# Ledger of designs, part 13: VH-VL binders against Uncharacterized protein mtre-1 (mtre-1)

Target 1, 142 residues: Uncharacterized protein mtre-1 (mtre-1), of Caenorhabditis elegans (q09347)
Amino acid sequence: YHQYRELKCSTPTNSIRGGPDRAECHLVLKAEELETGRPVPTGLGCWQEDHDGEEREYCDIVCPKSHTVFISYIDQGHRACFNFITYQVEKRNDEHVLWRSGKCLNSTVNYRIGCKFDDPFETQFKSDNEIFAHLRARARRV

## First folded at step 4 (VH-VL)

Design ga31 (framework fv_guselkumab)
Fold by ESMFold2-Fast, scan of step 4:
Structure ga31 (fold): chain C 142 residues (1-142), chain A 124 residues (1-124), chain B 111 residues (1-111)
Amino acid sequence: as target 1 above (142 residues)
Amino acid sequence: EVQLVQSGAEVKKPGESLKISCKGSGYSFTSHWIGWVRQMPGKGLEWMGIIYPGDSDTRYSPSFQGQVTISADKSISTAYLQWSSLKASDTAMYYCARLYTSGEWIDFGTFDYWGQGTLVTVSS
Amino acid sequence: QSVLTQPPSVSGAPGQRVTISCTGSSSNIGAYYDVHWYQQLPGTAPKLLIYGNSNRPSGVPDRFSGSKSGTSASLAITGLQSEDEADYYCQSYDSSLSGYVFGGGTKLTVL
């Protein structure tokens, strides 16, 4: 993939003055993408919301609105996070977010997130059949 | 309980045709890709191709494209690997395996359950 | 001529630690594709040991662990036991071949 990054998220921490729990996520970029190769902070764009009686933490993902986001894996010391149960990515108001819940919130986890451009110029002058064959080849079969 | 059960060992001569089978049970057969993997005697694993039984969509490795045919019969939850004309170099153990996809694309997939293997011996 | 390179053999004594390397390139592991590991006991089919670089399926003991860095991955086995004697294979996906690729396999001998 042309644009592939790893995202590392810490456990939420309380502010000294009683603010809401916040997590900090860092992108781990390819060495060729960074002069220094160090993780880049994604900002303090995490917040908590109730979802059907369970608390979820949502964190902004640095990925353009026109791109597709997916999670390939997570790196965790203890198996507290389960795909589609205690974490996943989704698109909300044309913005990409990662959510975490349950025991996954209390673990330091490295999420590998793909941010893939669906390049409209790559499909210019191609037939619908060629476009659908390409998308079909890449899609998860469920 | 997920199981893949393969057909029994075969002894053939060069030029003969052969079709071996892999029957899935304990899961939704039409919702998972089935892959075929070759292991020549004393050698490593080589991916041959995958098929999605729900619509018979088939993808081959470049090394096996045109050399074998992969098919499936979803009514009996069985995938097949077929040769029109066997060569001595086709002597190998052949495994079928279910592909589990970890992301949105099958290119992140892993082979999570394997059949017991079918030994094919081709000699004159 | 394997696309992913593994040492052909490694050995250790009971209770020791060994590591098995899997070296790829920019078209596979270096393109951020996952690395999976399989254990093949003598006379048996391969069994999934590690998936998605570092995850263990149910029933795989924590003595087995996986890691990935750059264009390479490693399988670590601690507390070696005689029943660990097997061939170990890494597997990824290669974008230039548009297909799944396996390492050449590593024979582990427990002395």
Scores: ipSAE 0.000, ipTM 0.522, lowest interface PAE 16.2, mean pLDDT 75

Design ga32 (framework fv_guselkumab)
Fold by ESMFold2-Fast, scan of step 4:
Structure ga32 (fold): chain C 142 residues (1-142), chain A 124 residues (1-124), chain B 111 residues (1-111)
Amino acid sequence: as target 1 above (142 residues)
Amino acid sequence: EVQLVQSGAEVKKPGESLKISCKGSGYSFTSHWIGWVRQMPGKGLEWMGIIYPGDSDTRYSPSFQGQVTISADKSISTAYLQWSSLKASDTAMYYCARLEYPSGDWYFGTMDVWGQGTLVTVSS
Amino acid sequence: QSVLTQPPSVSGAPGQRVTISCTGSSSNIGEYYDVHWYQQLPGTAPKLLIYGNSNRPSGVPDRFSGSKSGTSASLAITGLQSEDEADYYCQSYDSSLSGYVFGGGTKLTVL
């Protein structure tokens, strides 16, 4: 059982200091456009496996500027699915916190972003092409 | 092999325009930010700005905003730094560098590959 | 004035350890932003030496190490060699300037 949320495609906000703004959906859409030449399917979102009672919330006016993105394929729980892992980072009261679904977390948590893709996309996604290789390399250094 | 190759040295007079280039090869040019860095003779490094060639999103250092124009032509994998009117104070070595974002957030950006530099001399 | 402060010069003998400091403030190193280090050999372009406070790119010897604490960062070079003679720059991000910032540079002389 999962808490699911759809990726937020809203205007970047000032909740995270320092970085030039990029909307959450823009980074994912740009990666998919460069990699597969196809738009991100409707229903792209995220779920967390370990928090069964938690409400899926995100703030409509407070979205992270830029996110750490991890991309991996997981076939668990859905047959034609891939996972993006996106973390929201927020600074509150001069403390750096990881913010998920409207809540601040001071520890590492597992977030899984997935969608329903057909077999051709799954096959393309599993190939180790340049942009997915770069995203995996970034993930290893975080 | 990933590399950035910059255009050759320039000697200009004050008031002249100039456009120097930085050509990327061996990687996906549209998937990485390109930054420009100035080094005045005998001085340290100064960040000027960055561009994402995939959509030409450009961000400038406050010190260089309005002083230069950064652009890119993704069809030939080339980034540009341009002056409309050079000043003697623009005399410097100019480097381009590819940015990598280990965390995906550009405030962590690292300059992992550098061009060889373009020397610009502005004198009367 | 530079936003990140480095000593203008440091020196050491072959085989010694030297440390180069990079001092920032609450708007940069002290906030959250990683520190990266670049080596510039005479007459050459800078080269990435350390990224993300303490990580080495492929090909950089383990004699080079980085650390970060509070509002400052340090580059340590052990087993100092003559080819280490270069200028060293730290780099981070500053939220008040909304941009990347470099330290003033440190010239390392191997005696």
Scores: ipSAE 0.000, ipTM 0.513, lowest interface PAE 15.9, mean pLDDT 66

Design ga33 (framework fv_guselkumab)
Fold by ESMFold2-Fast, scan of step 4:
Structure ga33 (fold): chain C 142 residues (1-142), chain A 125 residues (1-125), chain B 111 residues (1-111)
Amino acid sequence: as target 1 above (142 residues)
Amino acid sequence: EVQLVQSGAEVKKPGESLKISCKGSGYSFTSHWIGWVRQMPGKGLEWMGIIYPGDSDTRYSPSFQGQVTISADKSISTAYLQWSSLKASDTAMYYCARLTYEGGSYIDFGAFDIWGQGTLVTVSS
Amino acid sequence: QSVLTQPPSVSGAPGQRVTISCTGSSSNIGAYYDVHWYQQLPGTAPKLLIYGNSNRPSGVPDRFSGSKSGTSASLAITGLQSEDEADYYCQSYDSSLSGYVFGGGTKLTVL
């Protein structure tokens, strides 16, 4: 993983908050049922941004143990639709490697959510360094 | 709907200049790299270069550095590929494609998920 | 020559399984860069078929699967159908070239 050697991951950030008008943001996932195999906390912290006249709602969640971050883009017109992007930090032989992966997560009875997860290929960041800068700037500590 | 629409076919003579276009729609054009890929008649795919329209950061394949210029105009969501002087060996289908990422940096791990329909360039005397 | 090596052709009968190999080196697939696969039907632009070694985009049937081991990757197609006749390309990134590399392409014939 030499191409990620310059990426520096420090202490994890905790951000688990939901807005009162965003029932769909109170998503709870069990770690054992995730495809990534990495533990995740429960709950979501959500915020809104204006992107050139288009309002987007983002929800973030950070796992301190695995340094896993979930960012969901919420379709404002269809609150039941999400694209789910995971950011994971892996320690290999004293090096920190950043992985970003996007997956469409199908709703199952085990997740007990009313949300549909769309294709994850909507990309908001040019590079891994921008991902970490964005997470630090936007993360909220609880 | 996410799509890339390319300019129409071109017939040129050696020594002429040419600029072809690739217009993106249905997504944030400034947030994705756009790559250019050549396919010579009956041959495989060759990566030529890639541009990030948000800041015009451009990377070229060593084989195409100095042979072509890649640019973008983010105000009209359009990327360009241009030649100052065409050669007969430039006869090919040219594709633009959007890069998406899974794992690592966009340059290192990206896949080309959305492709333009292609622009056929024929250079003959 | 292509940096990634694919067989120029493979063939199979309807309903059978075929596998297309993609062989790289320590500067690309062996350096842990992902392998992506594209399907090009005659007269059309390439279409992303597999990304990130083994993931399918929405709309790609589960008959298509990808795998990666060491310096090589494979595309497997089960339940082969006539509409699968196409050229298939693997793609990765090469650290020595600082750029994207494609395989030479494999023409799949059904029947």
Scores: ipSAE 0.000, ipTM 0.511, lowest interface PAE 17.4, mean pLDDT 68

Design ga34 (framework fv_guselkumab)
Fold by ESMFold2-Fast, scan of step 4:
Structure ga34 (fold): chain C 142 residues (1-142), chain A 123 residues (1-123), chain B 111 residues (1-111)
Amino acid sequence: as target 1 above (142 residues)
Amino acid sequence: EVQLVQSGAEVKKPGESLKISCKGSGYSFTSHWIGWVRQMPGKGLEWMGIIYPGDSDTRYSPSFQGQVTISADKSISTAYLQWSSLKASDTAMYYCARGLEYSGSYFDAFDIWGQGTLVTVSS
Amino acid sequence: QSVLTQPPSVSGAPGQRVTISCTGSSSNIGAYYDVHWYQQLPGTAPKLLIYGNSNRPSGVPDRFSGSKSGTSASLAITGLQSEDEADYYCQSYDRSLSGYVFGGGTKLTVL
């Protein structure tokens, strides 16, 4: 059973372009919630590494079972991200991670990621913030 | 050979203006951030700000916003740090340093450093 | 005050091992930003010693190593030599300040 969640990854408006301010990813539940200005939990771990001669940023999406990923919009007035070329979700060390490369590294992008919560304990959480905090803790444990 | 060469030592009086330089060579100057770091006598390193010479995008440490101006002239591969009115408290060694790109388009370390410019401000 | 905390000094005898700590918080090292280390010999500009937590630039001896755990990082120096006598600085990025931060520095004395 699918639980559709959106993962928003962005560089803060005043952060250094192409610099050390890593993209922060957070879950986005619905389009209406983007409009309300609700405080967004910060901090999925992201890291850099070489992949076949290409530098990529990998981010723990901390989604128990990812099913789909697609770009919902790009904040910049141009498309910098292309599926399978400059971004994709893939399995790494039995977890799903989002990677991005090239100009997609410097873009504010909303990603939609289908997640399945099949742990009864996880279904006990009362809010998205609680779920996100739990998933971040798991990501930190590696 | 990749290097950053800074202008020579300066001795100034309070209230005077000053502009020091940092010239890059041996690499694509417009493709790397240049940072400025202050070291007061006997003290540690303080990041002041950074500039991307390709488009002059400039970011400042909150402590130095409004205190100095960082600029670059990409036609001569040179970055600048400027004061409109020096104070005795500006006495320090000033270093420029290049951002190390080890993560695609991202960087967060400084790999090549200038030799430093000593600025002494006294009456 | 420094956002990253280092001991002001550390000392060791030739051939020994020393460790220099760098303690941050949830807005920098704890937010998964990398830690970098610089060596500053007396009268010289800083030199990049370790980048990306544990990587050595070309020309840096394997006696120098870095590690990171939680909100802290460490620089380890084995086989101490007199030429290692210098100031050592850690550096990371702080998201609350949207800027680079340096530790206060540690003076290493080889006895």
Scores: ipSAE 0.030, ipTM 0.564, lowest interface PAE 5.6, mean pLDDT 75

Design ga35 (from g10 with heavy chain S102D G103S S104T T108Y, light chain A31T; framework fv_guselkumab)
Fold by ESMFold2-Fast, scan of step 4:
Structure ga35 (fold): chain C 142 residues (1-142), chain A 122 residues (1-122), chain B 111 residues (1-111)
Amino acid sequence: as target 1 above (142 residues)
Amino acid sequence: EVQLVQSGAEVKKPGESLKISCKGSGYSFTSHWIGWVRQMPGKGLEWMGIIYPGDSDTRYSPSFQGQVTISADKSISTAYLQWSSLKASDTAMYYCARLEYDSTYFGYFDYWGQGTLVTVSS
Amino acid sequence: QSVLTQPPSVSGAPGQRVTISCTGSSSNIGTYYDVHWYQQLPGTAPKLLIYGNSNRPSGVPDRFSGSKSGTSASLAITGLQSEDEADYYCQSYDSSLSGYVFGGGTKLTVL
């Protein structure tokens, strides 16, 4: 428990110098913002379950989705983009409020790699450990 | 608003030098890569290279490394493609194009110049 | 020598549907790099037709659509019209070349 990561790029997407090899993004740890079940307004971050080691393996791997900051990691041909944002509905004052969740993976969603929500692409790896190792390396940069 | 205007057609002899231009307007010239694309008569499109005018960082296709020089003058929003010694095989239409980089889609060429026809003959 | 393979020509009658394929490999289209499409009308510069596999720029009719599966992409044109006669090029990025690559081009003829 106690892990929340926000993705920040060195520049806004529309101001990047260009080229897949030039985009630099860092994951920023924000432990103080960790809460189970709370929606993330920007769609960034993951939630932790305090006793679920399996869940933490996914929650530490953030999939940022913003039209201005949609990230893919290119390294030796491995591009990890998650195109799932979970929506949650909360009833407040007799109205339904649509909230966006920062969790890219959950226990009911199969692991997938893709960069577009309406055109998901399934990638087969020998093991999920290969891509998770890559994403963890990126997560440790800041 | 966004426009790329290329220099006019050229007729040259083998061994001559040549420098053609591509002037950008209607956007921040120093914030976008400019690419060069060759199209030989009756043939397809070939990417030659790109330059980032803000710092003159230049990348070439392997097929064009050492064959041409790409440069830019950011004070007049103009990119250049240059040959030190032309060959008959350089006869082609040359396009400049703005590379729209988006980390989501990577690079694609969203605006194109009208083309510069280069004819090299004896 | 094209890194991306397209059929050299395709034809159809007015009102019909045609598809143009673009076949790459694991170093380019594969899983990781998006495909963009350009239309070149006779005597003109190329124009962006589809970007990011399936997105249309403003002004491109919905008769044009793109898709991607594995190491291949496809451009579909429905309701063929005479003004669709053009050369069509796919484009992606290739990691082994560290650069941008175009398909060989497909000439569309409307019979």
Scores: ipSAE 0.000, ipTM 0.522, lowest interface PAE 13.4, mean pLDDT 66

Design ga36 (from g10 with heavy chain R98T G107T T108S, light chain S95R Y100W; framework fv_guselkumab)
Fold by ESMFold2-Fast, scan of step 4:
Structure ga36 (fold): chain C 142 residues (1-142), chain A 122 residues (1-122), chain B 111 residues (1-111)
Amino acid sequence: as target 1 above (142 residues)
Amino acid sequence: EVQLVQSGAEVKKPGESLKISCKGSGYSFTSHWIGWVRQMPGKGLEWMGIIYPGDSDTRYSPSFQGQVTISADKSISTAYLQWSSLKASDTAMYYCATLEYSGSYFTSFDYWGQGTLVTVSS
Amino acid sequence: QSVLTQPPSVSGAPGQRVTISCTGSSSNIGAYYDVHWYQQLPGTAPKLLIYGNSNRPSGVPDRFSGSKSGTSASLAITGLQSEDEADYYCQSYDRSLSGWVFGGGTKLTVL
């Protein structure tokens, strides 16, 4: 029904809790991409920025500029990452980025990113619950 | 790089105590859950329990609660599974395995030890 | 019976495609918990084959793929080879049991 790209965001294997290590995000490849043997980006460029006095890590995501990005948080048991509080996707300079802050910076998280044509998503939803309710309703209608 | 090395095979009599081990290397031992899985001869896999070595948070399968004790010694990166009194029905292969994404219920058992065969017979 | 149901056996000839099903319920796969798959070659420990419904660990051939729909998941193996002969297990989490559950296992025979 719509396009998906999965991002896995993790801390390094030898990272300690509360240490200085930063999470890194990588694109999960589809079977057809792996089968062709063509070089495809497996990593995402991530960087740090200050946002109103809070440290954030931003990562590029692969969605066409004409698409609206939404996030489906698949690790519901993880309590360090909260939609719009410590993570979200946004459009900056006509490009899509994922940002993380606070305790989510030191967390290992699976995110599922959906790309949709021209949906004004960012003005419609304010919380995890609204996004999941929207996705579940859509799944039942498809 | 990530490796789990388990202790050697054991042959025991009913009523004896036993403690088997699983030593982790190549990763942050205190930041990943370790699980124990039983496989009886010719049967499938059964989850027994898990432990988070950083704080010893331990969770058991309902079928194994009170039957075994899971523990860990973070100073030597080793997890343990122990019985106070073995039964013939404990004869099985026992595996330890790490879980990816510590603290998440969407976790897989990513790296497995080679297994410890425990035989209990009179 | 296991909480997750798999066929006890499946067979195919070299080069063929086979699929192995894993049927759960509303307390596990139907509650949006991911499905993972393990391969156990004769006499060896299980090896993670597919995680998070459809992702392959490094080193797993692209002949293996996973999918999930409703309360069920499937493992597909294309281009069967004799070395694929093994037991295959699905695994998820069950909220009613507050624990991890495995399917009963499927023995793949390559003739």
Scores: ipSAE 0.000, ipTM 0.497, lowest interface PAE 18.3, mean pLDDT 73

Design ga37 (from g10 with heavy chain Y101V F106Y, light chain S96R S98Y; framework fv_guselkumab)
Fold by ESMFold2-Fast, scan of step 4:
Structure ga37 (fold): chain C 142 residues (1-142), chain A 122 residues (1-122), chain B 111 residues (1-111)
Amino acid sequence: as target 1 above (142 residues)
Amino acid sequence: EVQLVQSGAEVKKPGESLKISCKGSGYSFTSHWIGWVRQMPGKGLEWMGIIYPGDSDTRYSPSFQGQVTISADKSISTAYLQWSSLKASDTAMYYCARLEVSGSYYGTFDYWGQGTLVTVSS
Amino acid sequence: QSVLTQPPSVSGAPGQRVTISCTGSSSNIGAYYDVHWYQQLPGTAPKLLIYGNSNRPSGVPDRFSGSKSGTSASLAITGLQSEDEADYYCQSYDSRLYGYVFGGGTKLTVL
């Protein structure tokens, strides 16, 4: 079982600069979090750098170094993003990052980011609740 | 209710200066870009430039850079288009329009002013 | 010439279907920038007709629809009416120009 967080990245348009200079990414509050009055969605630490002649935006993903980060799905208005071509997650300097490039930067995209502890005992359990309970118990022990 | 109200028609001679206006109401003026679009008699629409009134960030079409000045006064929710020296070729209808840039689309002109006709002749 | 190419005119009879094309390139429509459409009735300011390739603003009848494929977009008008007689413009964003671009416009005549 995985712990998921929604990440929404918008077309580059901000109230100060505006224009196509940079996409803005935010963690999206879950429905239950909105109901409990938790803090508004926060921006990620993002930055631009060149990767083999193409401009990329990298954004930090808060997930422990020992865990695996993955994208379970993306939701976009049209086909601007292509897996491994204009977006993906990777590990840099032992930290997890999301990178985006090309026209994927110029589209609003919702990413569902998963953060999973690679637990070989997951295969011993038959239900999501059972797997989650095991992962929680293990986390408490360490 | 969003409205953009432009100044009235102008009749000018070549070499004269001119400043026309576009006043926004019914929305947060400082939170949306205002664009200017030219339409010469019997011709199509040409984007001239945009301004963000909140900080006066201005961007011009390459065809209009150096030919006109776009400005805004956020205290009165008004954007301006100005010429230092008019030419006969500036004769056209000039529209202002609000630019919606957020969400899943990039840059649509969702509300338009009624237009200001500028006639330049001797 | 316009960066986005439209036919200068199109015509149809009441009740018929007409399609207006908008042809761009890899720096605009082909770069996944959305296409928007505007209707300009004689003597009036343009009005937003379609935004984000295929969405209709409130008050625009279902007879108007938009689509996008590759470097091109299309506006379809079904059940053509005399009130549809107008100029139609497509608009997108161009990454090479860092700016907004309009098509040359198409005059629709209802015969």
Scores: ipSAE 0.000, ipTM 0.520, lowest interface PAE 15.2, mean pLDDT 77

Design ga38 (framework fv_guselkumab)
Fold by ESMFold2-Fast, scan of step 4:
Structure ga38 (fold): chain C 142 residues (1-142), chain A 123 residues (1-123), chain B 111 residues (1-111)
Amino acid sequence: as target 1 above (142 residues)
Amino acid sequence: EVQLVQSGAEVKKPGESLKISCKGSGYSFTSHWIGWVRQMPGKGLEWMGIIYPGDSDTRYSPSFQGQVTISADKSISTAYLQWSSLKASDTAMYYCARPEYSSGWYFGDFDYWGQGTLVTVSS
Amino acid sequence: QSVLTQPPSVSGAPGQRVTISCTGSSSNIGEGYDVHWYQQLPGTAPKLLIYGNSNRPSGVPDRFSGSKSGTSASLAITGLQSEDEADYYCQSYDRSLSGYVFGGGTKLTVL
C-alpha cells in the first residue's frame, strides 16, 4: 500500500534546477507531540515482499513522538531510474514504512535520514542500500 | 568494452510483423535501461521508449505509445522492438542506446549506441 | 517537428569557429534539465560529444565545448577541421512530455 506523505524539493542556491531529479528533497512525517532529544531513526523490523515480480525490501521507520522523521537526498543523476525513486514511504497500520525497489539499487544517490525537532539529528548515506542497512541495524527486536 | 549489437537490415511489406533486436555486452544488462531511437531517411532523431530489463518496466514516448512494443529477454541480454503490422511510414533507421548514469548534475545522456538496423517497408 | 530548435545548417572554413544553437522552452532546458550533444558522421550511428551541458567524454578533442543559458544551449567548435563535417544533435528531457527530446539537427559543412 504505497502512499506518499509530502515531498518537497528545492535546488541549492545558484545550482541546477530540476525538481526531485536534481534537488535536495525532503519527505516529512510528523509526530503529534514535541519534546527534545537527538535520536536517529530506528525500525521495528525489516522484511521482503514480492509485488508482481518486483522484489522489495520494507523497513519500519520510527522516531520518538517528540520528533518528525525526515528523509532528504540529493539526486545527482539519472531521471529514468529516479522517476521510480530508489526508496519510498507509505503509512501502513498507522506506522511509517520505508521500502525500496530492486530497480534502482545501483543508483549513486546521496541520502540523509534523521529525526527532526528544532535542530535535526541526522545520518548521511551514499545509497539506499546503506540506509536500509542502517535501519536493519537499528531495528528493535520483537 | 560496453557494446550494443543490433540485428541486420530488414525489407518488409506493409501489414507484415517484425521484431528487431539489440544485444548488450560488457555490463550488467539487468541493471541498466535500454532505449530505442528512430531516424527517418534524411530526418532527425526521435526517442521511442525505454525498458528496464530487470523487471520489463517500459516507458514510451507519446508519439509511439500503441505503435510498437518494446521487450527484453534478460537470459540472453537482448532487448527487442516489435511491430504487429508495418506501415510504409515505418521505413527508418532504428538505434538502440543505453542511457548512461554518471555522477554529477546531469540527466540522461545516451553514452553507448548500437550500429543501427535499417528497416525498409515497401510494396 | 522537433521540440528543441536548431538551425538546419551551419558552415565554416578550416581553422575558424562555428557555433550551433539549441533553443528549448520552460518545460525542458528552461526547467534546468541538462543538454547533451551528439555527432553523427555520414553513414554512422550518433556518438556522444558533450554531456551535462559542458563535459567531454574521453577521446573528444577540447575544440568542442558546450554552454547553456536560460532556455537555450550552444555547441562551439574551434579550429574547424574537415573531419568535423557531420550532423549535430542536441538532446534534453521534457517534463510535460515525460520523455527525452532531440533537436532537429544541424548539418555542418566545412568549406
Scores: ipSAE 0.000, ipTM 0.518, lowest interface PAE 14.2, mean pLDDT 75

Design ga39 (framework fv_guselkumab)
Fold by ESMFold2-Fast, scan of step 4:
Structure ga39 (fold): chain C 142 residues (1-142), chain A 124 residues (1-124), chain B 111 residues (1-111)
Amino acid sequence: as target 1 above (142 residues)
Amino acid sequence: EVQLVQSGAEVKKPGESLKISCKGSGYSFTSHWIGWVRQMPGKGLEWMGIIYPGDYDTRYSPSFQGQVTISADKSISTAYLQWSSLKASDTAMYYCARLEYSSTIEYFGSFDYWGQGTLVTVSS
Amino acid sequence: QSVLTQPPSVSGAPGQRVTISCTGSSSNIGAYYDVHWYQQLPGTAPKLLIYGNSNRPSGVPDRFSGSKSGTSASLAITGLQSEDEADYYCQSYDSSLSGYVFGGGTKLTVL
């Protein structure tokens, strides 16, 4: 059982007057999903860390701890992102994250992220309400 | 296929320690949370806590924090629920159950497979 | 307090339809957390009956259905049979408690 979600990660912007620049990743909703009248998800929790002398931005991925996360596709206008060099997904603190670095951090990129578990009882994210609940719960950790 | 087998009934006196077990089989034990649920005689279900055997991450209901200890041994696919000092009010049926969803979206989680239960009776 | 409220009992005759309500709040069902339902036959462990608001596990008859609206959920049982006599529990997650919550349970009597 596979479920795909598309994350659009922006170029970092100053989210607070005089504050540091922040990048955001948002769930990209299909046109039909946008017409439901449900709240649009806020950006995923993101933070910056130094990794071996390079600045990386880590963003939470909405996918169960027991599942495997993978990037099936990226969409970028300018070729700024290179797999395993300036972006990838990984498991940190038992949660799935997407990290970006270098010029990939300075480009708006769409990531199609797969979340996989072969359990017949798994519902995954079948609706906006499910992802909204997860994002609201994770906001407490920010 | 998937099965959770719990240890047998216990009869104890107040102040005694106790450790009961829940052994999983037929699935990847380290990839699912195991929850513990109490049911007092004639009463409903109460969630006590959960453990992820892959890394031993444990979380407790506020009502049970400090009252019990949840642990696991992934080498033998077994989870445990433990009391250092039993009280008469601990008399209940205790169930273990597999949680379908993980910590990332555990909030959507259902308990899809249940153990048969361990009856614990505490009396003098 | 009890976080999810169910009626303590419900009854019906064979062949009838019964519904069991599960009333929550803005910190659980109203916060879009899924509702699951469990059936506990006398003397047995609970069994997952409905997951993710409205889905049935393999082996659960289509006579059982779940729904969710606002801060509440409902379990509907059609074509009631004597074998359905059991306790039924709803379950969700509560963000204020950061934990799983069960309803108080509903005893279904078939008479």
Scores: ipSAE 0.000, ipTM 0.525, lowest interface PAE 14.8, mean pLDDT 76

